# VHH binders against Probable nicotinate-nucleotide pyrophosphorylase [carboxylating] (nadC), part 12

Target 1, 283 residues: Probable nicotinate-nucleotide pyrophosphorylase [carboxylating] (nadC), of Methanocaldococcus jannaschii (q57916)
Amino acid sequence: MLKDYALKILKKSLEYDVGFGDITTNSIIPEGVKAKGVIKAKEKCIVCGIDFIVAFFEEYGIKCKKLFNDGEEAYGNILEFEGDARTILMLERTALNLLMHLSGIATMTNRIVKKAKSVNKNVRVACTRKTLPLLSPLQKYAVYIGGGDTHRFRLDDCVLIKDNHIAIVGVKEAIRRAKENVSFTKKIEVEVSNLKELREALEERADIIMLDNFKPEEIEEALKIIDEFERKTNFKPIIEVSGGIKEDNILEYAKYNVDVISMGALTHSVKSVDMSLDIVRYQ
Key: E = the ipSAE of ESMFold2; O = the ipSAE of OpenDDE; V2 = 0.75 times the mean of E and O plus 0.25 times the DockQ between their complexes.

## First folded at step 4 (VHH)

Design e34 (framework vhh_7qbe_3; at its last look DockQ between E and O 0.10; V2 from the best seeds 0.00; counts 0 for: pae E 24.1 > 2, grease 26.1 > 24.2, SAP .698 > .668, off the site)
Fold by OpenDDE, look of step 6:
Structure e34 (fold): chain B 283 residues (1-283), chain A 117 residues (1-117)
Amino acid sequence: as target 1 above (283 residues)
Amino acid sequence: QLQLVESGGGLVQAGGSLRLSCTASGFKYAMGWFRQGPGKEREFVASISSGGGYTYYADSVKGRFTISRDNAKNTLYLQMNSLKSEDTAVYYCAAYWGRSGYDLDYWGKGTRVTVSS
């Protein structure tokens, strides 16, 4: 389960962060002191990763009460907890870092998805594999929670023919070889860089064609070509557009009748949600 | 070291309100109020985090009492509304501080609150 994976990541992160011990907390806070507290979002956000944090806290004997679930919009208190004060303080930064990051992804994704769908109800906004090491599953989960598409999780999920493959064998040969050697259960996507490659990809009937770094005007032309091909052959691939797309220019792409807009920025350029952990002693 | 001085106690009728203050001389992170009624043990009333972002209340005072703090003035407050006879007690200000003891590190001398029927 993803939760188990998250817990492993958090525990490993904690192991590193603690080192030989939390010398600050251990020097200041007496042993056995109990505390109650909250994690709060200091700005409006889409919560993501709360169950991971709960599992993490509980693993170390901290009792938790969720106030929000993943996918919910929140401001203020999102998680209540109680337990050993030293333990809480030891876990604090590790927990906040992940929660803030994932919630940031979910929040950003949600904004962009809503924006795109305001002009194109059917368009999907997808992330890429431009993720941080070991965090890819969690970051993609956050995109999903935000309403986005995860794209392929791994290299074994879908064939994606890229420019470097094309440079070696060409578009047509790449597609043909993929069809011959990959299970029928896998889709074949090809990144095209120009109209010539687009036509080649259409002729070989790729399942998904990504218009990579196409200008808006070029997208329009590409779509005409695709429509013409569909009329002639009754075949239409899934059309994805990608390349330099961000929140500020998403509408320039979403206005076209494309199926998917992919954005690396959903994961590699995310702003973490500002959150804090506050505690009190209650005895 | 840290000195805590409570004020604001007095006689009040049931249903009335009272505001307690505690002034501190020095550093404190978390602070709280406790009380000791006649023939009773000292009990927790409310606590507030160092930044004031989180508060916790005893069930017996929840919804009636409000704890707050002004860090710039080094002052802790307890707004007590809808007072009951059972709220009669000596109220103590408490502060936590780093390296010291297992329990609360500093206590005030207390201020007496009497609620008459």
Scores: ipSAE 0.028, ipTM 0.349, lowest interface PAE 5.5, mean pLDDT 91
Fold by ESMFold2, look of step 6:
Structure e34 (fold): chain B 283 residues (1-283), chain A 117 residues (1-117)
Amino acid sequence: as target 1 above (283 residues)
Amino acid sequence: QLQLVESGGGLVQAGGSLRLSCTASGFKYAMGWFRQGPGKEREFVASISSGGGYTYYADSVKGRFTISRDNAKNTLYLQMNSLKSEDTAVYYCAAYWGRSGYDLDYWGKGTRVTVSS
């Protein structure tokens, strides 16, 4: 499960961080000292990853009381904890780093989804595979928690014919070969860069067509072509728009009748939520 | 072996004050005070860094107790003000000694503090 995956990442990160020992804590804090404290969100956020941090703390004997669930809007105290002081201090940075990052993704995603839906109630906002190595399942979970769509997780989830595939084989042949060689259970998506490629993808009945790096006026023409094709053939693909889309320009795209807007920025250009771990007492 | 000797315990009226001292044969480590009251588990009271720059307190004593150290005299202090009956305990000084990944705790024999109501 995803919690177990998060735990593996956290424990490996901790192993790296500790090295041969937490020399500051061990030189200052007596063995057996108990501490109680909080993790605090220092800015308003959508919290994400709290159960991962609870599991991580509990793995090391730290008792936790979460004050929020993933997906809830929070400010101030989000987790109370109690246990061995040396252990808490050893875990602190590793725990905060993941929690701050995932909450940053969820918060940014939530804000962008609300913005897009303000002009297009039916549009979905999706992340991409532009994720950090090994963190993709967690980052995509944070997108989901923020109200976004995950898109494919891995190369084996669906076919995505990209510009480099098209450069080698061409749009029509790429789609034909994918249909011949890949399980019927996998959707076929084609990334098109112009109206010629769009028409070819339509003719070959790609399941999903991504309009890559189209300007808004080009999207309008693309939609007319798709609409005309649907009227003639009764076939309509899922329409995704991508490329250069950011929070400050998303409305230029969301106002069109497209199904999905995908953005690498949701996972590769996020700001971590500012959080702290504060000791409030010793026992 | 580091040797720790507490002193300064005794009987005091509620609301009064008392100063505990702990002398050590060496004084290079973070140190603290712990206490064990009647029928209770040993609990943390206060700690201080080796240089004296950072102090930590249990919530039950914060604002009433002050930990300090005099490294020239190899002495740790606990100033206890506004004493309450629940502060009655045997007080132990402790030193943390752990370098290069070896964690050792040294404890004194304790000094009894009794707060009469």
Scores: ipSAE 0.000, ipTM 0.084, lowest interface PAE 24.1, mean pLDDT 87
Fold by ESMFold2-Fast, scan of step 4:
Structure e34 (fold): chain B 283 residues (1-283), chain A 117 residues (1-117)
Amino acid sequence: as target 1 above (283 residues)
Amino acid sequence: QLQLVESGGGLVQAGGSLRLSCTASGFKYAMGWFRQGPGKEREFVASISSGGGYTYYADSVKGRFTISRDNAKNTLYLQMNSLKSEDTAVYYCAAYWGRSGYDLDYWGKGTRVTVSS
């Protein structure tokens, strides 16, 4: 399902990249040359997207042998292939760009998840919807492979009341309207930026409350309010923290008893894994 | 602090039109219009996103009022058509300062609209 989605994206990307023809390959490489090669990770990584690349290569008649599966820690050769040399060279950059990017996301996510869980065993590290247009399902898949949480996928997945909604109708009315108008099957999440909004979200029984851009000391105060509310009403929402959280400072947040830490950086500030495609033999 | 200055209110006959304006001091915010009629609480009228791409209206004004903005001039507008006596109110321009925690952080002092029979 997701593989078919990835294949469609790769084919559209290839159409742009080829334009009116690969002038270098077509001018230099004779027709009918068969080549064998490898895709190689030049640094230790968590592989993600390998089945997407296999599907893409096989669509164009290139035979593949996987050396690693998505989610495995890898270094060196990760995929062997053979087929028409001109075709391989035409597909190379499109394939590598996606594979390197998704493996980068999985690698960073896994590193950060391990770091956060070193001080808070039960915390989830989540991405956001700060994703590339059309690539969101693939980027979120990579977060999942890295051990992270995908957060909501689409606008119809979950209600998320954000600063612009609050600016229009306020916290209380936004939650009330969502409860009235949205199916009982959908969770209601509210981003709050201060303790007044937190109290309003608690009173209106939001399912999930995100503490947005709270300093660590402010989170401590917020948790006291949440605990008091639970003691009084027997109601406790899921608590998410977000905003200004990076790999360098995540431990300052993870030390508190919060359920989720969400980071846009997992999808919008990732470093690709350095990979190459190497021809090892030709006929 | 942010200053919001409303203008354009006045006396108008039922079925008439008015355009309200609100000027802000060089900030980019989501903005809206609220109104308070005699003996009533302040109510939402219309809002517009910071980039102007998204607008929302109270059911009572849908199809009659149009909200718009000119970010180069830091000005918010409310075009009011087919005015009714029930539209009589003081109209307030409002903006938020990012993620404030209040329903709206900044309010103008209001401009009065009176719709006569």
Scores: ipSAE 0.000, ipTM 0.082, lowest interface PAE 23.5, mean pLDDT 85
ESMFold2 (binder alone), look of step 6: mean pLDDT 81; pTM 0.825

Design e35 (framework vhh_7qbe_3)
Fold by ESMFold2-Fast, scan of step 4:
Structure e35 (fold): chain B 283 residues (1-283), chain A 120 residues (1-120)
Amino acid sequence: as target 1 above (283 residues)
Amino acid sequence: QLQLVESGGGLVQAGGSLRLSCTASGFKYAMGWFRQGPGKEREFVASISSGGGYTYYADSVKGRFTISRDNAKNTLYLQMNSLKSEDTAVYYCAAYWGRSGYDESEYDYWGKGTRVTVSS
């Protein structure tokens, strides 16, 4: 499934990149010339997207041999391939762009997950829906490969009551309406921006409460309120913290007993892994 | 914990062949063989990626040794052909997440070793 989706995205990207043909390759490389080559990671990374690239290359008659699987730490040669030289050169940039991007997400996610878990073994590091149009499933897959949590994929996966919903109806009414109108199978999450909204979300028994843009000291206060509510009612929601959290300040948040730390940066501020594709003529 | 167990060592005549095996739990690591001969430091022999497509060999064994793996059996192999007296050593299986290198410091898990003696 996901591999088929990736293949469709790669083919559409190729259409825009190639137009009516690769004029450089077609003018220089004779027809029928075969090449063999490798894709090489120029820096240590967690590889992600290799099966997508294999599917893409094989669709165009390029034979592939995987050297690493998604989720493995890699450096140097990661994929071997052989086939028509013109075809390989035509596919090169489209393939590398996706592979480099997804590996970048997996690498960043893995580094941050290890960092957060060094002070809080049970915490999950999650992405958000701050993703590129159409690429969201692939970017979230990369977060998963890096050891992160995908969070909700689409608007129909889970109820997430956000600041703009609260601005219209308030916390209590938003949760009540969601419970009344949405299938019992769907979890209800609410993002709260202050302790008043937190108390309202607890009283209405939201399944997940996101502390949005809380400072570390405010999280400490929020956790005390949550603990008091649990002692009184025997009810504890999943607690997520989000907003303004980056690699350089995550430890200030992870030290608290929270369940999830969500970071848009995992998908919107990632650095691609530097990779190359190198070929030689094959007879 | 990952446990590596080598087997297949023994006495063999120069010019002969021997196949070493190494079994590992989980087996989703890059793997390598190192050896330590009498009076020598431990040195790299060969490595193979987790998917089996990428191999590196020390110059001294290129063309004579072949590293391979069977992930279904969780087993790493080293096929040694045209053995020389200089190949006499204790052979160690080692594993590392990701890319294998020439430096033993890159490997996190090690077996106890299996002895290979090549008679002249």
Scores: ipSAE 0.000, ipTM 0.115, lowest interface PAE 19.9, mean pLDDT 83

Design f09 (from b10 with G55D; framework vhh_7b18_3; at its last look DockQ between E and O 0.01; V2 from the best seeds 0.00; counts 0 for: pae O 17.5 > 2, off the site)
Fold by OpenDDE, look of step 7:
Structure f09 (fold): chain B 283 residues (1-283), chain A 119 residues (1-119)
Amino acid sequence: as target 1 above (283 residues)
Amino acid sequence: QVQLVETGGGLVQPGGSLRLSCAASGFTFSKYAMGWARQVPGKGLEWVSYISSGDYTEYQDSVKGRFTISRDNAKSTVYLQMNSLKPEDTAVYYCARYWGRSGYDLDYWGQGTQVTVSS
């Protein structure tokens, strides 16, 4: 399903990019010329999206040999291909753009996950819904491939009570209404901004509590409250911390016994992996 | 005015050889890639060989090892040496400067020369 979606996106992107035709390639490369080549990673990376590219190439009659799978670390050649030279060159940039972007997400995520788990073996690093239009499923997939957590994919995936909801009905009422109106199959998460809201969320036994924009010292206090509640009631929610967390400060949060650290930067501030498509032989 | 004039076609037996020539005029020959295409009646134009302004050559798979393209910039002429000819090589051969401005069609080509390979 995801592969089909990726293919749809790639084809639509190609339609736009080609316009009325690749005037460069078509003006200098004769029709019928065949070519062999490789896609190469120019830097060490976690590969992500390779099956999407294979499907894309094959859709246009290009034969592929995959050298790496998603999730594997790679440097150098990652895909071999052969087919019509004009077609290859037409597909090149569209294919590389997606592959480079997804691999970038996977690589960054993997690096941050390893860093966080070095001090907290049980912590999960999650992305957010701060994604690019139409690319959210693919970007979240890349986070997963990198060892991260996708968080909720869509608004229908999980209840997430935010500050604006709370401002209208309050924490307790928001949770109660959610429990009454949403399927038992959906978890209920609440973003809390202070210790008062935390206590209210605990009393109503939210499934997940996000400590939003808490300072490290505030996190420590929050955890004490949560531990006390657990001792009293034998209930413990999943604890997520979020707000301004990046690679450079992840350890300041990972040192605490929290379950999840969420970072928007995993998707909205990613450097693409440098890759190239190289023709190695004409046929 | 761009002009391309092909010569050298004819009737040969299988295994025979022909050398096609194309005299070009009306443009700076040395700055352009040249090529050969062929067409069988009722079929589309098929690319055969290509030579760049820098003398890079490329061939269709079916003619590799048998055909050789070359050029003489001083004479504004492109050549196609065809060896080991086969019946399936029978076609009208056209000389072209390069494939169209948009890359979809040939923009300039000659009148063509008939090549017939038959016993």
Scores: ipSAE 0.000, ipTM 0.191, lowest interface PAE 17.5, mean pLDDT 92
Fold by ESMFold2, look of step 7:
Structure f09 (fold): chain B 283 residues (1-283), chain A 119 residues (1-119)
Amino acid sequence: as target 1 above (283 residues)
Amino acid sequence: QVQLVETGGGLVQPGGSLRLSCAASGFTFSKYAMGWARQVPGKGLEWVSYISSGDYTEYQDSVKGRFTISRDNAKSTVYLQMNSLKPEDTAVYYCARYWGRSGYDLDYWGQGTQVTVSS
């Protein structure tokens, strides 16, 4: 399913990119020329999306041999291919753009996960829905490949009560209405911005409580409140922290006994891995 | 189900060589990155070497140029050729399989094989 989704995105992107024709290739490269070559990672990375590129190339008759699987650390040649030269050149940029981007997400995610786990081996690092339109399933897959947690994929995947919902109906009423109106199969998460909202979310037994934009000292107090509530009631939610968390400050949060740290930066502030496609005439 | 069995350890003099082998079973060996780690006396467990399913290799700085990791997918075996051995290489060496999602998580370990480098 995800491979089919990726292929649809790649084909639509190609259609846009080609337009009325690949005028450079068609003006220079004779029909019938066969080529072979490699896609090369020009920097150390975690590979992600290679099967999508293989499916894309094979859809257009290009034979492929993977040299790495998604999730492996790589440098140098990562895919070998051969086929029609005009076709390869037409596909090149579209293929590289997705592969470079997804590998960038996986690489950054892997680096941040390792950093967080160095002080808290049980913490999950999650992305958010701060993703590019239509690319969310692929970007979240790259987070997964990098060792992160995808969080909810879509609005229909999990209830997430945010500050704007709270501004309209309040924390307690929002949770009560979600419980009444949403399938029993969906977890209910609430973003709280202060200790009063935290206590209300605990009283209403939200499944997941996100401490939104809490400073580290505020997190410590929040955890004490949650621990006391658990001692009295035997109820403990999943504890997530979020808001303003970046690679350079994540250790300030990871040291606390929280279950999840979520970061929009995993998908909205990512450097693509530098890659090239190198070919030679084969026949 | 997953099993990793290290062999080839022993006692050697400084400057000597050993070749460690790790026989793997219970999984599709060619689909996984593999590696070696070691437990050095007086220190914790430390990473030694990594080999991807695509034969990309990495090494801890202290063993670069002296150790070579390799794999034989047909025999489901990973090797560590250890040359120019030093007393600080004395350790129990473990073969490990990587997580596959992150490239750095080790999810299965062998029993280990002792390497002792002394005069």
Scores: ipSAE 0.103, ipTM 0.591, lowest interface PAE 6.6, mean pLDDT 91
Fold by ESMFold2-Fast, scan of step 4:
Structure f09 (fold): chain B 283 residues (1-283), chain A 119 residues (1-119)
Amino acid sequence: as target 1 above (283 residues)
Amino acid sequence: QVQLVETGGGLVQPGGSLRLSCAASGFTFSKYAMGWARQVPGKGLEWVSYISSGDYTEYQDSVKGRFTISRDNAKSTVYLQMNSLKPEDTAVYYCARYWGRSGYDLDYWGQGTQVTVSS
């Protein structure tokens, strides 16, 4: 299903990119030329999106041979292909843009996951919903391939009580109403911005508590409160930290005994992997 | 449940050849990259070779041109053909699976097989 979703996105992107025709290719390349080529990663990366590109190329009659699957470390040739030269050149940028972007997310996620787990073995590194419209499922797939956690996908996936909900009804009432009105199958998460809200969320027994925009010293204090609550009640929620966390400061947060670190940067501040499509033979 | 079993080690003379085999079970072998690493006496663990799910291969510089990694997905087996063996190739050789999701380091290892190169 995700492959079909990606294919639809790629076809719509191609429609925009081609417009009324590839004037360069059509003016220079004779009809009927067949070509063989490769997609190359110009830097070491975690590949993500290969099956999407294979589906896209094969939809237009280009035959493919994968050298890597999603999730593998790669450098150099990652995909071999052959088919009509004009078609290959028409598809090139649309294919590379998606592959480079998803591989960038997987590469960054893997690097950050390894970094966080080096000081906190059991921590999960999660993305957020700060994603590109329509591309969210593909970006979250890339986070997953990189070893991260996707967090919730859609508004119907999990209850997440946020600052604007709290502004209207407060922490205690928000949690109570969610427990009363939402299916027993749904986890209830609440974002807290201070220790008072943390205590309220603990008392109402939220399943997940996110410490939102806490400084490292505030996290330390929050964990003391959580540990005391667990000791007295034998209840401990999943603890997530979020807000202002980036690759260059994640160790300041991961050193604490928290369950999840969520980062918008995994999907909105990613650097694409540099890749090329090279024709190696034609006739 | 995941199991990797190496065979084919032994004693060889310098310049000789050995073929190591690693039989895998407990997972869908064809979907995973596989590799070989070696524990050299007194020098620690060294990465040797990598093979992707699609047969792309990489080698440590010291073995490039002498060793060949390959796989047989029908038999769930990865191989290491070692030619022109040198005394410094003496080590315990481990077959390993790459973590299938995110390019973590190797997540499962075999028991190892001893390769001794001496005259």
Scores: ipSAE 0.139, ipTM 0.596, lowest interface PAE 5.4, mean pLDDT 89
ESMFold2 (binder alone), look of step 7: mean pLDDT 84; pTM 0.849

